VHH binders against o26223. Designs and how they scored, part 268

Target 1, 191 residues: o26223
Amino acid sequence: MKLLWTSQHIKVTVHIDGKVSKMDVLEAIKTRRSIRKYQDREVPEELIDKILDAAMCGPSAVDERPWHFIVVRNREMLEKIPEVHPYGAMVKDAPVAIIVCCDSSLEKIPGFWVQDCSIASQNILLAAHSLGLGAVWTGVYPLEDRVEGIRRLFSIPEHVIPFSVIPLGYPAENPGTRDLFDPDRIHLEKW
Below, E stands for the ipSAE of ESMFold2; O stands for the ipSAE of OpenDDE; V2 stands for 0.75 times the mean of E and O plus 0.25 times the DockQ between their complexes.

## First folded at step 15 (VHH)

Design Y15 (framework vhh_7nfr_2; at its last look DockQ between E and O 0.62; V2 from the best seeds 0.00; counts 0 for: pae E 6.5 > 2)
Fold by ESMFold2, look of step 15:
Structure Y15 (fold): chain B 191 residues (1-191), chain A 124 residues (1-124)
Amino acid sequence: as target 1 above (191 residues)
Amino acid sequence: QVQLQESGGGLVQPGGSLRLSCAASGFTFSEKWMSWVRQAPGEGREWVSSISYSGGWTEYADSVKGRFTIARDNVKNTLYLLMDSLKSDDTAVYYCAKHIYSVLPETQDEFDYWGQGTQVTVSS
């Protein structure tokens, strides 16, 4: 067991980072919206580090953790993504994008990597939102044309599967909150 | 049924210009990369140029760079090759080709449909 002391917090047997979130987790989940318009403003590296730390906190099938992340800030590369990924047209306007990938050599149970990378992708969206950023998940897998396009553009090896492209930045739109609860989707005991 | 129909070929003097067209139908043209490929007499097929679905990314073979311009009209579903400063070495049948994937081609197997070709002859 390790004990860490900070000047702002007293911990016994756990790590704390000394930073306090401004947003409750249920609030983050309920208020996150897909953001496709971004300010012309850089996203600091430390925020990307926090987002990727959060991405890796998700559960995975038998703890296989098959995910890898490519951080793209180069303007020329961001502008090429929409040319191989039409669903990602807004990527050219984003200051940064994260590509979520599966390394198939890390799979312990075949096929569950899709769930694993989906969890990591959603954690990226929630973490970005909690940090005042906007993001959107653009689907790559299972669309073969997009998978091959992204793989070749970023020199991703054959055993690594690009799963999603997530552009992010400080939002330049506010689509508002939605109330999507539908009790007809809830079944007690049986269908 | 996917159809690619080239036109605009012909006989031209060295230094002349031609515009090739390829009318596309039977698929969503605006969602596919397209290429021009040529074949000179007695030779294999040579990639000439590629264009992304939006037209935002174009690439050219070194042999035609600066002289040829690939373009597309996604409203009319038409691919173009504007050929300037033509040389005898440009004499070939020019094919319009549809990409399977949204990538620069590495082999001829990365095209699933080809046009019938249009002859370009550069001769005095």
Scores: ipSAE 0.083, ipTM 0.570, lowest interface PAE 6.5, mean pLDDT 88
Fold by OpenDDE, look of step 15:
Structure Y15 (fold): chain B 191 residues (1-191), chain A 124 residues (1-124)
Amino acid sequence: as target 1 above (191 residues)
Amino acid sequence: QVQLQESGGGLVQPGGSLRLSCAASGFTFSEKWMSWVRQAPGEGREWVSSISYSGGWTEYADSVKGRFTIARDNVKNTLYLLMDSLKSDDTAVYYCAKHIYSVLPETQDEFDYWGQGTQVTVSS
C-alpha cells in the first residue's frame, strides 16, 4: 500500500505577468498560512508597493492612520534582526522584511494604535498571500526587549513604536490549509 | 523568581586562564541577552562582554578583547566567560547580568537582575 503522499502542491500560481491574482478575499483569508521558508528569489518592488498600498487601506480609530513602514532589503540588516528578535530566525532567509511602526504623534485616541497596526499587519499578510508570496507576522510590541532592540537597530525615534516584523518571499514550503471554524466560539444573543 | 548564580572564580597567576559560569533560572534564558560585568576594588562597575540570544552576536570591552570569550548554552541555561591571558588588572568581582532589552548595554539600568558575583584574583 504505497501511501501516495499527495503533496497537494498548492499551486500558488504566481501570475508573474502582473495580472491581478484571481484569489477572492475569502479565499485569501482562509488559505493564508505563516510562511517561514523562502526561495532564493527577489521580490519585485511592484509587489511590495501593492502590499504597502493594501496595508494602508485598513480602518483606523477616528481615521488616525498612525502607521509607518520600514522596508528592509539590506542583507546585513536582515541578518541582524534575528539577534534582537528571538523568534525572527526566518528573517535572515527572506529577501525582504517590512517593519510596521506606529507614530505616536499621530495617535488621536490612546491605545487604539495597536488595533490600527494589527489591521495593517494582517493586510500585509493577506496581500502577500494573494500575490503568491509567503509571509509571517513576528510580534515585536508589546515586548519591551524586542521593541527596544528593533528601535536601536533601525534608529527609530522615541515617539515611533515598532509593532511587527514581517518577512516576505516566494514560498519554499507549503504548510497546507487549516479549518479553524469552531461553532463553540459563537454565541447567539447572549453568552 | 529570577536567579543568577556565578561560579568558577579563584586565584590565578598572570597569564593563567579561568572559566566562569552563570546558572540562570526563573526566566526563559534563550530569549534574553546576557552580559558579564566586573567591579574592581574601589572602582565602579565595568561592562566586560555581552551576548545575544543564540550567541550570534558578541561584544567585548577593549580591555578584554582577544583574551575573553563569552558563550552560552541555552539548553543548560548557562552563561560562560572564558578568560585567557589574565592580567592583574582583571582582578575583580565578576557578575552575570540579565538584559531588559535586546541591545548592547549603555547603562547599568539596562540590567534588571544580577548575580551575587564571583571573585577573580590575578596575582603572582
Scores: ipSAE 0.802, ipTM 0.903, lowest interface PAE 0.5, mean pLDDT 92
ESMFold2 (binder alone), look of step 15: mean pLDDT 83; pTM 0.843

Design Y16 (framework vhh_7nfr_2; at its last look DockQ between E and O 0.74; V2 from the best seeds 0.00; counts 0 for: pae E 4.2 > 2)
Fold by OpenDDE, look of step 15:
Structure Y16 (fold): chain B 191 residues (1-191), chain A 124 residues (1-124)
Amino acid sequence: as target 1 above (191 residues)
Amino acid sequence: QVQLQESGGGLVQPGGSLRLSCAASGFKFFEKWMSWVRQAPGEGREWVSSISYTGGWTEYADSVKGRFTIARDNVKNTLYLLMDSLKSDDTAVYYCAKHIYSAFPETQDEFDYWGQGTQVTVSS
């Protein structure tokens, strides 16, 4: 069942520093944190649609767009994910998770799907944050134990590679901000 | 280097009990599923039991279900097999096996490391 996601432009107002404002892209990038605690609150389908729309807006190698997304809301399945992902404990506490996958049959250039799915995953995180949700990237690929664990759990075909599991929800923690700028990592014209 | 070392085997009478241990090293033990596999004389290897990395999921072969209990201590990096109501047919070398995948094994090829095994003999 191809879930047709509608691209709706929703003006998102985010409470930042005590003010209601629209979060710009730089703010989203700079203030995003991994969120592993969630409120007992459902995430509206509309927000998931927006997040997935964003996930599909990233570039891909020669526009191959190899990504697929499994949206998991079933409580029983969410509770099973931690059993096949040793760092996925928080998934059981999330109201929803997105599994990012690659359809290898869509790959045009070998190996670039990792970059494509990474971009999609990051866009999910940024979009979630901009919409007032918390999320965390739990890596699946390239670890074979996790890849096969998720594959079997969700009956994913052999030509489809699970890449990441991203639980989402309204945040129940505030990790604070980080300054990660490092000028020593910048080289001008030459190393 | 990955190492698995079984211990606790021995000679017991039918109806007796044994506790096997497997000491693991050389990898993050809590990140891997583990299994027990046994091999009787003249027979192939038989899957006995598996456990998820946290112990939340366990499975058993029909032949040992209700009699054997698999457990693990991730702090001690140790896998256990509690064997109760032992039968003559339980006589075998018991191996600790590390999983490649976070799933119950479908074939013997889904293990990447094995211990040397410990002998269990059930005889009157």
Scores: ipSAE 0.818, ipTM 0.913, lowest interface PAE 0.5, mean pLDDT 92
Fold by ESMFold2, look of step 15:
Structure Y16 (fold): chain B 191 residues (1-191), chain A 124 residues (1-124)
Amino acid sequence: as target 1 above (191 residues)
Amino acid sequence: QVQLQESGGGLVQPGGSLRLSCAASGFKFFEKWMSWVRQAPGEGREWVSSISYTGGWTEYADSVKGRFTIARDNVKNTLYLLMDSLKSDDTAVYYCAKHIYSAFPETQDEFDYWGQGTQVTVSS
């Protein structure tokens, strides 16, 4: 006898689970490139959550963790960033940008917040790359013109310092990989 | 050294039009926000209009909105103010001002360089 199926008050869902290929960490570091052209495709919130989780995994001076992140998806705001950041033109074409900030009230060792926020920024780039996204770090700090422009645009308080703006999205370009290893930069035991 | 030179002022009748120009040199004009500020006789300076370095973001004082247009030419390093429907209240010296920050100004301390000004006189 054969089995007869009817669809009344029962949903049948088919989940397509393709193989997810994880990227080796050394491969991610070697193959990440700055991406400035993006597809017209939204980045799911779940991927942004993973990227920010990775950003916060970085070490910081005496575990001060001075970083804060502003996630910008509003089209009008993304279009205004290039008007206060002269080298941020690609941001207007990105589906989302992350602003990495330092809360100076969390500083425990003066001045190391720059290293801390640099680490968080680089982790954002690597995590985005590993998830099939492209990103680029656009510098804000230490250029006071840009710092104040971004601060006023996003109502960032005086004790919080915008450090970088990182637009990201599914890439619409592939610049390829580079071989940048230079043994002359390696010194044994002394300079 | 930074220089800002305004021109294009003059005497006009109410309802008339003028175009002010500000020639800029000594800095990367395309990387800076610019403003027009005016000062009527016996009064303090009044912000008129600001423009972002691309020209994509402009703002105007309520007193001139709809009548004045700020513009810039980043190839010629020149700032403009196109003034239409001029009124006697528009009589002032008009100054070109360079921003310190990429933001609309909150105080006059946010301009680091000013031009010498150009006189606009609207009289019946």
Scores: ipSAE 0.277, ipTM 0.675, lowest interface PAE 4.2, mean pLDDT 89
ESMFold2 (binder alone), look of step 15: mean pLDDT 81; pTM 0.821

Design Y17 (framework vhh_7nfr_2; at its last look DockQ between E and O 0.55; V2 from the best seeds 0.00; counts 0 for: pae E 4.7 > 2)
Fold by ESMFold2, look of step 15:
Structure Y17 (fold): chain B 191 residues (1-191), chain A 124 residues (1-124)
Amino acid sequence: as target 1 above (191 residues)
Amino acid sequence: QVQLQESGGGLVQPGGSLRLSCAASGFTFSEKWMSWVRQAPGEGREWVSTISYTGGWTEYADSVKGRFTIARDNVKNTLYLLMDSLKSDDTAVYYCAKHIYSAFPETQDEFDYWGQGTQVTVSS
């Protein structure tokens, strides 16, 4: 049978071609800052899609890709996160937050999921920055009080571990760029 | 070390009011959820009320809704229970309890520290 998805093929081609980032990768890494103040402005779903695509491009241990993402836009839920996360106060002011989770049933080699989810979380921060958004990584794992609080708030099952909460939005602050290179942290050949 | 010390209990007549206090030390009080739990003579412990670390989210057992108010002062590290319209059924030892999780409790095993309790007696 022939497939008659002509309009979908046209859209897919345009979307694939339109995914090229406008910001140089080294510029993104060097200029990204934690942003905790956001404009009262919605973040388009298209940008969230690009950010999550970037999150899933990261490497993982034996390609296990254990990550899942919860996208939170509901005001009541965003306002409850600070009550279960003592350092997540800015989340109530964000138009959207992404919760990065590990599904332990997808682990292929135990214990590396923390690195896997850290990579996905950092990619979210960089992609958001490259798209003109500001974000901050608020830690959940390994703090059991926060892990259980977030799990119960979002009905996350026992085998899934909430790792981080990342509020994001158009920035309402500019903390500037830092020069953090420290040659004393570099060891050649040996410690 | 963690220490919780309740005070403010006593003898009251039906319809009366009391304010219980719980002084907390040995942990960052402002970053922990807290609860009041009571135990009547010959009975198990009954959850009374829970408050989130900022005070922005509170819940009450059905038996005390509309009569009791939980509150906290994170500057003075003190948890409160304002009890109004007291009934004989409210006679119990009242404990403050520190949560392990930032969540409403599902079992009493979710509290890691308890105070020694303060007696509330509502006369017939």
Scores: ipSAE 0.258, ipTM 0.677, lowest interface PAE 4.7, mean pLDDT 89
Fold by OpenDDE, look of step 15:
Structure Y17 (fold): chain B 191 residues (1-191), chain A 124 residues (1-124)
Amino acid sequence: as target 1 above (191 residues)
Amino acid sequence: QVQLQESGGGLVQPGGSLRLSCAASGFTFSEKWMSWVRQAPGEGREWVSTISYTGGWTEYADSVKGRFTIARDNVKNTLYLLMDSLKSDDTAVYYCAKHIYSAFPETQDEFDYWGQGTQVTVSS
């Protein structure tokens, strides 16, 4: 017996309006926190477009840009993600999630796609924060159980690898800031 | 080391009930999908039921739907199969199986660990 996972066609529309965030880059980096609680408030499409624009601005190995993005707003699909991702409970409470994927057919150098998708994922987090949203990086790759779970749930082709699931929303928590600077991790000239 | 140990099987009359248990160890039980699979004498293995890691999703074979209930206790690291209205055709060795993926199993190869099984016999 085979259960067919029903996936809805998710349309990704990117509209870049050129509006710049008022938050400077260092502030965004230093003050960003993982947000796992969200308001019952929709995220405008304009903000998602800006976030996705930022996601595609990162460097990639030999400019391979292997990333794809699935934007999920469907309530039913959001509610299904936690069942295939054991640490994705907050996704069901988010108004939207972005699934970052790699198209392996676009890879030029083996293995660097992980770095590329990581950069894209981090840019999503920073952009979201700068726009007044909260987000969290939930890892999919390299855990095979999660990779296949997300793949089947969203009918992702075999040559495309789901990398991360990032729920987004207006934050309903304030975890505060952290000072993570550690001079013991800095080595001069040599180890 | 991953271990799965079934228990609760036995001899019952048609219309009777049984509760199977599967004790799991050697992995984070709460992070894995689990299934029950059975094998009748002279037949191949048949998928019976699947449960997601939280229990929020369950599925059943048509042959057992409405009669069997799959459940889990993630605190006790135990998988259960509640079997009601048992029929002679339910006679089989019942296995608990650990999923490789967080998804409905398409093939038997999607299970990486099996228990030793527990015998269920339904006979008048």
Scores: ipSAE 0.481, ipTM 0.769, lowest interface PAE 0.9, mean pLDDT 91
ESMFold2 (binder alone), look of step 15: mean pLDDT 82; pTM 0.825

Design Y18 (framework vhh_7nfr_2; at its last look DockQ between E and O 0.84; V2 from the best seeds 0.00; counts 0 for: pae E 5.2 > 2)
Fold by ESMFold2, look of step 15:
Structure Y18 (fold): chain B 191 residues (1-191), chain A 124 residues (1-124)
Amino acid sequence: as target 1 above (191 residues)
Amino acid sequence: QVQLQESGGGLVQPGGSLRLSCAASGFTFYEKWMSWVRQAPGEGREWVSSISYTGGWTEYADSVKGRFTIARDNVKNTLYLLMDSLKSDDTAVYYCAKHIYSVFPETQDEFDYWGQGTQVTVSS
């Protein structure tokens, strides 16, 4: 199945016996699982760049784009995250973690930064999955003790709010696919 | 509801050792950083040492570094301070303190609960 155009607009699609295919977006969403065990394998900088590009493609309230990202690869810092973030124990075993933050000085509509950073965080998870990586969202905001712990560990200024810590790496586990569709959560026309 | 009860204080000679204990109840001990703080007669409270909830990160005041060891047992919900090479200026009431935040404290306002204290007296 070749699709050929004139020289001004050409699109070539070839079937490769090597079984290379793009992951469908619905497949990515349905098969993404929280991964908490990682191979002893580096994650190339190029993949992190792609993940962060995807994170920033998310919509935001009035295009405010309040997010900032801290990429953590230093082993000593990764090992300290669980000491200030109790439910981030797996972070010490990850080759890299991304901290999603809100710069409150970029807010244009008060309070919507939580939705904005949630969208960026989910995009990180999906992009990582599409690139053969596993990740998990560990919540920081709104837990004040976690927020302050991460802020102090990474010298994050007062007006910047750490939202989530997302460790990622090549997965060392496969939890399988889940069927979570629940029709009782769907309301037609009214509650 | 939160209770912190120190024990193990007493009178000891210079160069001696003591082990302080703090029994904790009324909160999820293994999710909280804990500290030892001391107060000498006529002085303000002095931070001594802090420990992360796993025990993997400890810090000490310069005045006690190398001589004191903070530890915890998350099964028994107990905080410890092993004091070696005691000297007269270690004489104080020692308090067990619960952190508000999961990080080293920067001020005493970052402790929300304190024990009753246990007296340590080093006779010179």
Scores: ipSAE 0.235, ipTM 0.659, lowest interface PAE 5.2, mean pLDDT 89
Fold by OpenDDE, look of step 15:
Structure Y18 (fold): chain B 191 residues (1-191), chain A 124 residues (1-124)
Amino acid sequence: as target 1 above (191 residues)
Amino acid sequence: QVQLQESGGGLVQPGGSLRLSCAASGFTFYEKWMSWVRQAPGEGREWVSSISYTGGWTEYADSVKGRFTIARDNVKNTLYLLMDSLKSDDTAVYYCAKHIYSVFPETQDEFDYWGQGTQVTVSS
């Protein structure tokens, strides 16, 4: 079933400090945290559509757009993911997970698909956060044991490479904010 | 260096029980699926049982199903095989095997490390 995703201009209204405000891009980036605890609350399909729309808006090498997405809501499958992903324990507690994959047949330049799927994955995280959801990037590629585990679990064809598993849900934790700015990592003109 | 060391084998009578242990080192034990494989005299290696990271998934060969139980202690980095109702046909060298992938094995090529094995002999 080809999910027809319509690009909608998403005005994201986020409740911050008791006020409904629109989260700007810098705020989303700066305040995003990995969320590994979720409420017992379903995520509406509309939000998933918006997240996936955002996931497909990132750049890719020569516009190859090699990404595919598996949306997992089945409880049994969500509970199985931790058994093939040693750091995926939180997935069983999420109402939904997105598996980001690469179709190698769509790759135009070898190796850049990793960057493409990374961008897509990050956009998922940012979009989720902007919509009031929590998410975490659990890496699958390049670890072969995880890649093959996810592949077999979801019957992913050989030419498609699972890249990441991203559980999503309404957050049941608040890790707080981080200041990650490091001026020592900035070099002017030369190293 | 990856090391797997089996222990607990021995001579038992038919209907008896044994508990095998495999001490693992040199890798993050809880990040790997583990299996038991056995080899009887004159025969090839036979898959016996496998267990997932946390033990949430277990699988057994038909020949041992209902009699053997695979378990693991991720704190102790130890794999176990509880063998009940042993039969003469269970006589073999039993090996602990580390998985390459997080899947139940289909072939022997899906293991990258093996122990030295422990002898199990079931005889009257």
Scores: ipSAE 0.658, ipTM 0.848, lowest interface PAE 0.7, mean pLDDT 91
ESMFold2 (binder alone), look of step 15: mean pLDDT 80; pTM 0.815

Design Y19 (framework vhh_7nfr_2; at its last look DockQ between E and O 0.56; V2 from the best seeds 0.00; counts 0 for: pae E 4.7 > 2)
Fold by OpenDDE, look of step 15:
Structure Y19 (fold): chain B 191 residues (1-191), chain A 124 residues (1-124)
Amino acid sequence: as target 1 above (191 residues)
Amino acid sequence: QVQLQESGGGLVQPGGSLRLSCAASGFTFSEKWMSWVRQAPGEGREWVSSISYTGGWTEYADSVKGRFTIARDNVKNTLYLLMDSLKSDDTAVYYCAKHIYSVFPETQDDFDYWGQGTQVTVSS
């Protein structure tokens, strides 16, 4: 039985207005937390554009920039993601999610796309936080069951690899800050 | 080691009901899609029903739609098949099957582990 997976490809138009966040980079990094509860409030397209702009500003291997982004706002699709992602329960409660993907045809050096997409994903998280949003990185790759689930749900071509699903919204929780500095993980000159 | 153990099969009259169970172990049950597959005597394996991680997404073969209900308890690591209005054509060995991917099955190759099966016989 071939189940027809209906996917809507949303074209992302990025509008950059040049507005600078008031949060400095170190503050953003140190105070960012995974947010899994969201307000019943829409995220303006302008903020998504800024986040995606940030996502594309990270370095990539030999500047290959293999990333693609699917912006999902459709309620039905958001509600389906938890069914193919076992740790994606919060996605159904988010007003929007970004799926980070790799186009393998853009890869210049094998294997570095994972780093590239990781950087893009982290930039999404930091940008979201700096803009007053909450987000969480839900891993898709390298788990094949999740990769294939997301692939079929969104009709992603075979040469494109879904990497992460990142729900975003105005935060409805405050998990606080953490001090994760560990001097035992620092080695001088040699191990 | 992955283990799937079916139970609840038996002999019933046409129009009767049965509840099958599949006890799962050796993997994180809540992170896998599950299916029921049956095999009648002299026939090939037939897909019966599938269920997503949370049970929010289910599918059924046309032959069992409206009569069978697939369910799961992720706390108990158990898959269920509620079978109502049973027919003689429902006579088969019923297997619990673990999915490889988070998709509805298209072929038998979409499963990586099977139970030993439980016999269901519908006869007057």
Scores: ipSAE 0.610, ipTM 0.830, lowest interface PAE 0.8, mean pLDDT 92
Fold by ESMFold2, look of step 15:
Structure Y19 (fold): chain B 191 residues (1-191), chain A 124 residues (1-124)
Amino acid sequence: as target 1 above (191 residues)
Amino acid sequence: QVQLQESGGGLVQPGGSLRLSCAASGFTFSEKWMSWVRQAPGEGREWVSSISYTGGWTEYADSVKGRFTIARDNVKNTLYLLMDSLKSDDTAVYYCAKHIYSVFPETQDDFDYWGQGTQVTVSS
């Protein structure tokens, strides 16, 4: 397995269009769908960098920022994920996957890492969508079978907890948008 | 209650073949990785081979690689070990073992249930 980042200091020059993305944030939230079918097309590393930058912009409990990310492009590794993570079957067909992890040594307040990594995971989905990619969050934590499977497959140390596996790529499906607003879920002043 | 019952052991000449079977019940067999583990007289238990849920991922100890084949039948809830080119060093009790986690094992503590074993004896 090769990663985009090493322990060496890496300097990159990123040139961006002077224009902000034209997708409104509310539009992105409302139109993002889970995408499980991908084109046979590489995702440039610069897009992964932008997605991970967005992931790290999320708030965290007491600014603990407990997240780590494993970027998986190796075909053999992507194909093995379903053997330890049954609900990750589409991962074998993705050009890249991101594993969101918690480094428990960075926790400042116990247990809030789940919310922190959930925020990072959702930001990955939204950023991917805004860049024309499709993604889906496949749950790992809190299912111990899946947690241990992913940990061993990627040699993740005992103090690091794999939280989610997010395959992504250029979409090969368009499930459309849904109207999910349910006013019965809204309670004014009391339950 | 989890039950694992091995069969198919016996006495065989060097270079011979055997097929071991393990009938499983009391759990959802198709959702668990399974292994074969062996124990020679006076020795500790030695991991032999593991197989994933579907059989799509198999691993073998170096001592048996190329000679043994692990397989499973998820309809009949049965695990198999096809043993070819047997040598005297393969003499052991062979155990069917159920994984706690659906992943390759690192230690004996990764198995929660074992069969009673089946004896394989390779002698000339």
Scores: ipSAE 0.220, ipTM 0.636, lowest interface PAE 4.7, mean pLDDT 89
ESMFold2 (binder alone), look of step 15: mean pLDDT 81; pTM 0.824

